# Ledger of designs, part 228: VH-VL binders against q8ixk2r445to577

Target 1, 133 residues: q8ixk2r445to577
Amino acid sequence: FFGMLQNKGLTDYCFDYNPPDENQIVGHQVILYLCHGMGQNQFFEYTSQKEIRYNTHQPEGCIAVEAGMDTLIMHLCEETAPENQKFILQEDGSLFHEQSKKCVQAARKESSDSFVPLLRDCTNSDHQKWFFK
Below, E stands for the ipSAE of ESMFold2; O stands for the ipSAE of OpenDDE; V2 stands for 0.75 times the mean of E and O plus 0.25 times the DockQ between their complexes.

## First folded at step 12 (VH-VL)

Design ke2 (framework fv_axatilimab; at its last look DockQ between E and O 0.78; V2 from the best seeds 0.00; counts 0 for: pae E 2.7 > 2)
Fold by ESMFold2, look of step 12:
Structure ke2 (fold): chain C 133 residues (1-133), chain A 120 residues (1-120), chain B 107 residues (1-107)
Amino acid sequence: as target 1 above (133 residues)
Amino acid sequence: EVTLKESGPALVKPTQTLTLTCTFSGFSLSTFGMGVGWIRQPPGKALEWLAHIYWDDEKYYNPSLKNRLTISKDTSKNQVVLTMTNMDPVDTATYYCAHKLYPGRAFDIWGQGTMVTVSS
Amino acid sequence: DIQMTQSPSSLSASVGDRVTITCLASQGIRYYLAWYQQKPGKAPKLLIYAASKLQSGVPSRFSGSGSGTDYTLTISSLQPEDFATYYCQQHNSYPWTFGGGTKVEIK
């Protein structure tokens, strides 16, 4: 899959990545922002290795969750996907993070006027459902 | 249809505490994403943001008013209440409450405003 | 605090004119910018959110553009009902701040 990764319950909001330096794409948090399709910030690829890639830049970035954390951050992709970069996009739209056994959910970012994707206990909420557009 | 209306006293004496109530319909502050803010405008001057409350009960205040503000909600009554302590004539303004659909959106629907005059 | 500087503070224009109002932020605000219209004795009305998205029910002669620190509201062909004061507002960082306003008057 390739495109804008959109939340079912929160219409018009897409995964967005806006690193301060386009030549240093790692270590920053993925956010949710109003879908616009402009520039490179909202295009992601879901790969056969279960990665969510930010592949509009070289070297390519892959979304990861560090141990004990609930935030989605950008790491460099590796030839074999590390476990913390593996997400299962299920038929019902849930986005399951295999290592933590939690689901990606839309939530408000603390101290900001933004939504962000965070890991939460899996539920049947539409805020945990995602699709590529 | 989303509507909001401000209510409270039109006149307040210096040092008194102002309590304003925003009564709204067409949405609930228990609903995911919803927020209500307070904005004021002194006569002939620009808009100034005061405070905001989100559906998750997180609250944010303009630090220029330094601990004078308290915002709260009563979801059973569809109300948001703003309290401002130690009123001064400089606080004379029209006070608005406004609806905000989601984080990342803007204040899309405003109340009509209520004029508060601070004078002895 | 992010300071929002609007220019001009006022302007005079005729019906049919193209009007441009600018808003400069003291630091980047990543499209967390709104434009409001306010007529005397009335509450502000949202025109543009997310820097460039037109609010429902707002005429298409209004448009917004910009990025980073520099943002612009354009009225492509001024109408009699457009004589008002216009405000920009950032909500990228607390406290949320408004510009000083631009009063658009009949020439």
Scores: ipSAE 0.390, ipTM 0.807, lowest interface PAE 2.7, mean pLDDT 90
Fold by OpenDDE, look of step 12:
Structure ke2 (fold): chain C 133 residues (1-133), chain A 120 residues (1-120), chain B 107 residues (1-107)
Amino acid sequence: as target 1 above (133 residues)
Amino acid sequence: EVTLKESGPALVKPTQTLTLTCTFSGFSLSTFGMGVGWIRQPPGKALEWLAHIYWDDEKYYNPSLKNRLTISKDTSKNQVVLTMTNMDPVDTATYYCAHKLYPGRAFDIWGQGTMVTVSS
Amino acid sequence: DIQMTQSPSSLSASVGDRVTITCLASQGIRYYLAWYQQKPGKAPKLLIYAASKLQSGVPSRFSGSGSGTDYTLTISSLQPEDFATYYCQQHNSYPWTFGGGTKVEIK
């Protein structure tokens, strides 16, 4: 699967990543923003290694969850996907993070006019449903 | 079907406190994502954002106004109130309240605005 | 604060003309950019949000583009009702700020 990763409950909002420096794509938080498809900021790929890849250019970025955190942060992809970068996009649209055993949920970003994907206990909420478009 | 309307005094004396009320319909500030903001515009000048309040009661203010602003909401009345202390003639402007559907969205629906003149 | 610089501050154009207004942010605003139209004595009207998304009910002759710090509002073919003042606004970070405006006048 590839393209814009859109939330079901939060209509017209997609995964969005826009690092301050295009030459340094890691270390920043993935957010949600209105789906616009401009540039590469909203283009993601779900791979066979259960990665959510951001960049199609080298070096490639993969979404990771750092220890003790509930935010999605961009890391470099590795030849073998590390445990903190593994997600399961299930048939029902839930995006499950294997290591934390939590689901990705659209949530309000504190101190910002935006939403973010955060790890939360898995529910049947549409805010935890995602699909590629 | 969203509508907003500003109400308050048309004339305020210097040093007095301005209280404006935004009464709206077509949406609720109990709804996830909703927000209402205040924007002003001096005659012949550009727009200036003043404050914003979200459904979860999170508030933001323009720091240039030196903590003179207070924004609050009464969800049951569909009202947002803005107070601005120590008014000065320079604060003379048309004051708007506006609806914002979600974080990340723009102000999609505006009130007609209310002109406030600060003069002794 | 993020400064929004619009250019030009004013322009004269004729019906049918292609009009381009530019908004330059003092720092990257990541598509958190909206365009408004305002006519004398009226409240601003939203035209474009998320830099390029057309607000419902707005004619397709309006379009927005740009990225990073540079954004553009384009009116492909100016109509009589389009003579107004246009503002850009960023909401990437607080405080939200507007551009100085661009007055589109009849030539």
Scores: ipSAE 0.548, ipTM 0.868, lowest interface PAE 1.1, mean pLDDT 94
ESMFold2 (binder alone), look of step 12: mean pLDDT 93; pTM 0.954

Design ke20 (framework fv_axatilimab; at its last look DockQ between E and O 0.77; V2 from the best seeds 0.00; counts 0 for: pae E 4.9 > 2)
Fold by ESMFold2, look of step 12:
Structure ke20 (fold): chain C 133 residues (1-133), chain A 120 residues (1-120), chain B 107 residues (1-107)
Amino acid sequence: as target 1 above (133 residues)
Amino acid sequence: EVTLKESGPALVKPTQTLTLTCTFSGFSLSTFGMGVGWIRQPPGKALEWLAHIYWDDEKYYNPSLKNRLTISKDTSKNQVVLTMTNMDPVDTATYYCAHKLYPGRAFDIWGQGTMVTVSS
Amino acid sequence: DIQMTQSPSSLSASVGDRVTITCLASQGIRYYLAWYQQKPGKAPKLLIYGASKLQSGVPSRFSGSGSGTDYTLTISSLQPEDFATYYCQQHNSYPYTFGGGTKVEIK
């Protein structure tokens, strides 16, 4: 799959990666932003290794969740995907993080007017459903 | 279908406190992403955002109004209340409540508005 | 605060004309711009959100474009019901702010 990864419940919002320094793509949080498809910030690839790649840039970034955390951050991709970078995009649209056994949910960033994807206990909420556009 | 209706006094005296109630139907403020805001429009002038409140009870106010505003909700009654203290004739305006879906979205459904005149 | 400068303040046009209205933000608002239509004695009606996304039930002759600080509302073929005042609003940052309005009148 390749394109804009959109939330079903939070309509017209997409995964977005906007690092402060385009030469330093590692270590920043993935956000949700109004889908617009302009520039390189909203294009991701879902790979056969179950990675979500920020694949418009070299070196390629892969979305990860660090142990004990619930935020999605950018790491460098590795030849063999580490456990913390493996996500299962299910037929029903749920995005399951294998290592934590939690699902990606659209959530409001604390005390702000912005959204982020976060890991939460899996539910059938449309805010935990995702698809490529 | 989503509807909102403003209620409150049509006339207040200077220095009095204005209390406006927005009663709505077709959605709940306990539902993720839902918000209700207040916008005013003086006669013949542009729109001015006043405040809004979200499903998670986060509140935002226009700082230009010097802490004169208080917004609250009663989710069981589908109501949002705006209180504005120390009213002045320059506050004469039509006051609207409006629905917004998600933080960062626009106001998509508006009430009909209520005209509030501030005079002796 | 982000200042929204809307131009022109008024214009006269005929049915069938292409009409453009511009809105300039004092700093970048990253596509979080809305357009509203307001008729006398009525509440505003949302036309466009997210700079270019058409609100449900709004005719396709309305379109929005722009980026950064510069945004435009276009009515491709003006209809009799389109004579109204139009407002832009940024919804990126608090406080939310509106443009001064553009009155579209019958020529």
Scores: ipSAE 0.228, ipTM 0.753, lowest interface PAE 4.9, mean pLDDT 89
Fold by OpenDDE, look of step 12:
Structure ke20 (fold): chain C 133 residues (1-133), chain A 120 residues (1-120), chain B 107 residues (1-107)
Amino acid sequence: as target 1 above (133 residues)
Amino acid sequence: EVTLKESGPALVKPTQTLTLTCTFSGFSLSTFGMGVGWIRQPPGKALEWLAHIYWDDEKYYNPSLKNRLTISKDTSKNQVVLTMTNMDPVDTATYYCAHKLYPGRAFDIWGQGTMVTVSS
Amino acid sequence: DIQMTQSPSSLSASVGDRVTITCLASQGIRYYLAWYQQKPGKAPKLLIYGASKLQSGVPSRFSGSGSGTDYTLTISSLQPEDFATYYCQQHNSYPYTFGGGTKVEIK
């Protein structure tokens, strides 16, 4: 699966990554943004290694969850996907993070006029449902 | 159908406080993502954003007017209230409240606006 | 604050004309640009949001484009009901700011 990763519960909101430096693509938080499909900042790929890759020039970035965190942060992809980069996109649209055993949920970013994907206890909420478009 | 309507005094004296109420229907400020903002427009001039309040009671103000503005909501009444202190003739404008679906979205539905004149 | 410079301030056009209005932001607003139409004595009406997303119910002759700091509203074929004032607004970050407006008048 590849393309824009869109939330079911939020109308027209997609995964978005916009690093301040295009030459340093890691270390920043993935956010939700209006789906516009322009540029590479909303293009993601779900791989056979259970990675969510940010499709850009090499080196490629993969979404990771750092220890003790509930945010999705961009790391470099590795030859073998590390445990903190493994997600399961379920048939029901839920995006499950294997290591934390939590689901990715669209949530309000604190002190910000934006939404972000955060790890939360898995529910049947549409805010935890995702699909590629 | 989403509708909004502004209400308040049409005339305010200088230095007085303006209180405007936005009464809306078709949505609830208990709903995740919902927000209401205030925008004003002096006669023959451009639009100016004033303040915004969200379902979770997070608030934003125009920095140029922040110290004069207070926005609040009564979810049970479907109302948002804007107060503006120390009114001046320069504050004469049509005041609008408007609906916004989510953070980062535009104002998709507007009230008809209420004209407020500041004069001695 | 992000300044929105709208141009032209006014223009004259005829029915059937292609009309283009430009909005320039003082900094990048990442497609979070809205266009409104306002007629005399009426509230603004949302036409476009997210730079290019057509609001429901808005005729397809309206379109938005642009990126970064430079955005445009286009009316492919001006209709009689399109004579109005148009405003751009960035909804990228607070404080939200509007352009100075463009009055589209009949030639």
Scores: ipSAE 0.606, ipTM 0.881, lowest interface PAE 1.1, mean pLDDT 94
ESMFold2 (binder alone), look of step 12: mean pLDDT 93; pTM 0.947

Design ke21 (framework fv_axatilimab; at its last look DockQ between E and O 0.76; V2 from the best seeds 0.00; counts 0 for: pae E 8.2 > 2)
Fold by OpenDDE, look of step 12:
Structure ke21 (fold): chain C 133 residues (1-133), chain A 120 residues (1-120), chain B 107 residues (1-107)
Amino acid sequence: as target 1 above (133 residues)
Amino acid sequence: EVTLKESGPALVKPTQTLTLTCTFSGFSLSTFGMGVGWIRQPPGKALEWLAHIYWDDEKYYNPSLKNRLTISKDTSKNQVVLTMTNMDPVDTATYYCAHKLYPGRAFDIWGQGTMVTVSS
Amino acid sequence: DIQMTQSPSSLSASVGDRVTITCLASQGIRYWLAWYQQKPGKAPKLLIYGASKLQSGVPSRFSGSGSGTDYTLTISSLQPEDFATYYCQQHNSYPWTFGGGTKVEIK
């Protein structure tokens, strides 16, 4: 699966990554933004290694969850996907993070006018449903 | 379908507290992602954001007004209230409340605005 | 605070003209930029959100573009009803701030 990763409950919002420096693509938080499909900012791929890759150019970025955090942060992809970068996109649209045993949910980001994907207890909420478009 | 209307005094004396009420319809502040903000505009001048309240009761204020603002909501009445203390003639402006559907969607629907004059 | 600088402050144009208004942010606002139109005695009207998304009901002659700190509102062919004051607004970070406005007047 590849393309824009869109939330079901939060209509017209997609995974978005916009690093301050195009040459430094890691270390920043993935957010949700209005789906527009412009550039690479909203282009992601779900791989056979259960990675969510941010497809731009080499080196490739992969979404990771750092220890003790509930945010999705961009890391470099590795030859073998590390445990903190493994997600399961379920048939029902839920996006499950294997290591934390949590689901990715659309949530409002504090101190900003934006939404972000955060790890939360898994529910049947549409805000935890995702699909590629 | 979404409408907002500002209400409050048209005249306030210096040092007094202004209380404005925004009554709206067509949406609920219990709905995820909803928000209402206050914006003012002095005669012939630019717009100035004052405060914003979200559906989850999180609030934000313009720091330039030095903690003079308080925003609150009554979801059951579809109202948002803005209080501004220690009013000064410089605060004379048209005050607007506006609807914001989701974070990132800007203020898409505005009230007609209410003119507030601060004078002794 | 993020300062929004609009240019020009005012301009004169004729019906049918292509009009471009610029908004410069003091720092990057990552497309968190809206454009409003305001006529005398009326509340602002949303034209563009997300830097380039046309608000429902707004004529297609209006368009928004830009990235980083530089954004533009374009009216491809000015109509009589377009003479008004236009404002940009950032909501990248609090406090949200507006530009100084651009008054589009009849030449």
Scores: ipSAE 0.323, ipTM 0.815, lowest interface PAE 1.8, mean pLDDT 93
Fold by ESMFold2, look of step 12:
Structure ke21 (fold): chain C 133 residues (1-133), chain A 120 residues (1-120), chain B 107 residues (1-107)
Amino acid sequence: as target 1 above (133 residues)
Amino acid sequence: EVTLKESGPALVKPTQTLTLTCTFSGFSLSTFGMGVGWIRQPPGKALEWLAHIYWDDEKYYNPSLKNRLTISKDTSKNQVVLTMTNMDPVDTATYYCAHKLYPGRAFDIWGQGTMVTVSS
Amino acid sequence: DIQMTQSPSSLSASVGDRVTITCLASQGIRYWLAWYQQKPGKAPKLLIYGASKLQSGVPSRFSGSGSGTDYTLTISSLQPEDFATYYCQQHNSYPWTFGGGTKVEIK
């Protein structure tokens, strides 16, 4: 799968990665932003290794969740996908993080008027449903 | 159809406390991401955001007025209430409440506004 | 606080003209910019959010563009109902702040 990864419940919002320095893509949080397709910040690939890759940039980034955290952070992709970078995009649209056994949900960023993808207990909420556009 | 309507006194004396009620229909403030804000416009002047309340009871205030403002909601009555203390003639304005469809979007539906005059 | 500076404060135009209004933010607002139209005695009406997203029911002659600190509202062919005051508003950071307005008048 390749394109803009869109939330079903939060209409018109897509995964977005906008690192402050193009040469330092590691360690920043993935956000949700209005879908626009400009500037290559919203193009991701879901791979056969169950990675979500930010692959319009070199070196390629892979989304990870560090142990004990609920935030989606950019790491460098590795030859063999680490466990914290493995997500299952299920047929019902849910995006399951294998290591934590939680689902990715569109959530309000604490004390702000913006949204981010966060890990939460899996539910049937449309805010936990994702698809590529 | 989403609608909002402001109610409260048209005339307030200096130093008094203003209480404004926003009564709305067509949405619920218990719905994830929903919020209601208050904006005012002095005669002939630009708009000024005052306060905002979200579905999860998170509240935000314009820092220049923070110690004067209190916002609250009553989800069962579909109401949001703004209280503003120590009114001054400079606070004379039309007061609007407005809806946001979801956080991250702008104020898409506004009430008609209520004019509040502060004069002795 | 993010200051929003609108230019011009007023302009005169004829039906059919292309009208451009600019809004400058004192710091970057990452496309979180809205445009409102207000007619005398009426509440503001949302035209555009997210810098370029057209609100439902708004005619396609309205468009928004810009990035960083510089944003523009364009009316491609001015209609009689478009004579009004226009406000920009950033919705990136609290407090949410509005521009001073641009009055579009009939020439």
Scores: ipSAE 0.025, ipTM 0.667, lowest interface PAE 8.2, mean pLDDT 87
ESMFold2 (binder alone), look of step 12: mean pLDDT 92; pTM 0.939

Design ke3 (framework fv_axatilimab; at its last look DockQ between E and O 0.88; V2 from the best seeds 0.00; counts 0 for: pae E 5.1 > 2)
Fold by ESMFold2, look of step 12:
Structure ke3 (fold): chain C 133 residues (1-133), chain A 120 residues (1-120), chain B 107 residues (1-107)
Amino acid sequence: as target 1 above (133 residues)
Amino acid sequence: EVTLKESGPALVKPTQTLTLTCTFSGFSLSTFGMGVGWIRQPPGKALEWLAHIYWDDEKYYNPSLKNRLTISKDTSKNQVVLTMTNMDPVDTATYYCAHKLYPGRSFDIWGQGTMVTVSS
Amino acid sequence: DIQMTQSPSSLSASVGDRVTITCLASQGIRYYLAWYQQKPGKAPKLLIYGASKLQSGVPSRFSGSGSGTDYTLTISSLQPEDFATYYCQQHNSYPWTFGGGTKVEIK
């Protein structure tokens, strides 16, 4: 799948990556922002290796969750996807992180006027459902 | 239809505490993402954001008011209440409450506003 | 605090003119920018949110653009009902702040 990764429950919000320095894309948090499709910040690819790639930039970034954390952080993609970069996008729209056994949920970003994707215990909430457009 | 209406005194004396109530319909502050803010406008001057409260009871205040503000909600009454202590004539303004759908959205529905005059 | 500087503070224009109003933020605000129209004696009305998204029911002659610190509201062909004061507002960082306003007057 390739496109804008949208939340079902938080309508009109998309994964967005806008690192503070365009040349230092690693190590910053993915956010949720109003879907607009401008500036290439909202385009991601879901690969057969179960990666979520930020591939509009070179080098390509892959979303990861570091051990013990709940935030989705940009790492460099590797030839073989590391376990912390593997997400299962299920038929019901849930986005399951295999290593942590948790689901990606839209959540409020502390100290800002935005939402972020965070790992949470899996539920049937529409805020844990995602789709590409 | 979403509506909001401000209520409170039209005239207060200096040093008095102002209490304003925003009564709304067409949405609930228990609903995920919902928020209500307060904005004021002195006569002939620009808009100034005062405070905001979200569905999860997180609250934000304009620090320029030196902790004079308290915002709270009563979801069962569909009300948001703003109190502002130690009123001064410079606080004379029209006070608005406004609806905001989600963090990251804008104030899309406003009340009519209520004029508060601070004078001896 | 993020300062929002609107330019011009006022302008005179004729019906049919193209009008541009600019808003300069003291720091980048990542499209967390709204534009409001206010007529005398009335509450502000949301025109544009997310810097460029047109609010439902707002005429298509209104448009917003910009990025980073520089944002613009454009009225492509001014109509009699557009004579009003316009405000930008950032909500990227607390406190949320408004610009000083731009009064659009009949020439």
Scores: ipSAE 0.156, ipTM 0.732, lowest interface PAE 5.1, mean pLDDT 88
Fold by OpenDDE, look of step 12:
Structure ke3 (fold): chain C 133 residues (1-133), chain A 120 residues (1-120), chain B 107 residues (1-107)
Amino acid sequence: as target 1 above (133 residues)
Amino acid sequence: EVTLKESGPALVKPTQTLTLTCTFSGFSLSTFGMGVGWIRQPPGKALEWLAHIYWDDEKYYNPSLKNRLTISKDTSKNQVVLTMTNMDPVDTATYYCAHKLYPGRSFDIWGQGTMVTVSS
Amino acid sequence: DIQMTQSPSSLSASVGDRVTITCLASQGIRYYLAWYQQKPGKAPKLLIYGASKLQSGVPSRFSGSGSGTDYTLTISSLQPEDFATYYCQQHNSYPWTFGGGTKVEIK
């Protein structure tokens, strides 16, 4: 699967990554923003290694969850996907993070006029449903 | 469907506190993502954002107004209230409240605005 | 605070003209940019949100573009009802700030 990763509950909101420096794509938080498909900021790929890849150019970025965190942070992809970068996109649209055993949910970002994907206990909420478009 | 209307005094004396009420319909501030903001505009001048309140009661203020602002909501009444202390003639402006659907969106529906004049 | 600088502050144009208004942010605002139209004695009307998304009900002659710090509102063919003042607004970070406005007048 590839393209814009859109939330079911928040219509027209997609995964979005816009690093301050295009030459340094890692270390920043993935957010949710209006789906527009401009540039590469909203292009993601779900791979056979259970990665959510951001960049199709080298070096490639993969979404990771750092220890003790509930935010999605961009890391470099590795030849073998590390445990903190593994997600399962379920048939029902839930995006499950294997290591934390939590689901990705759309939530408001603190001190910002935006939403972000955060790890939360898995529910049947549409805010935890995602699909590629 | 969504409508907002500002109400409050048209005239305020210097040093007094202004209280404005925004009464709205067509949406609820109990709904996830909803927000209401206040924006003012002095005659012949540009717009200035004042404050914003979200459905979860998180609030933000323009720091340029030196903590003179307080925003609150009464969800059951579909009202948002803005208070502004220590009013000055420079605060004379049309005050608007506006609807904002989600974080990341913009003010898509505005009230008609209420003119507030600060004068002794 | 993020400063929003609009240019020009005013312009004269004729019906049918292509009009371009620019908004420059003092720092990157990542598409958190809206355009409003305001007529005398009326509240602002949202035209564009998310830098380039056309608000429902707004004529297609309006369009928004840009990225980073530079954004543009374009009216492809100015109509009589388009003579008004236009404002950009960023909501990338608090406090949210508006541009100084651009008054589009009849030539």
Scores: ipSAE 0.584, ipTM 0.876, lowest interface PAE 1.0, mean pLDDT 94
ESMFold2 (binder alone), look of step 12: mean pLDDT 92; pTM 0.938

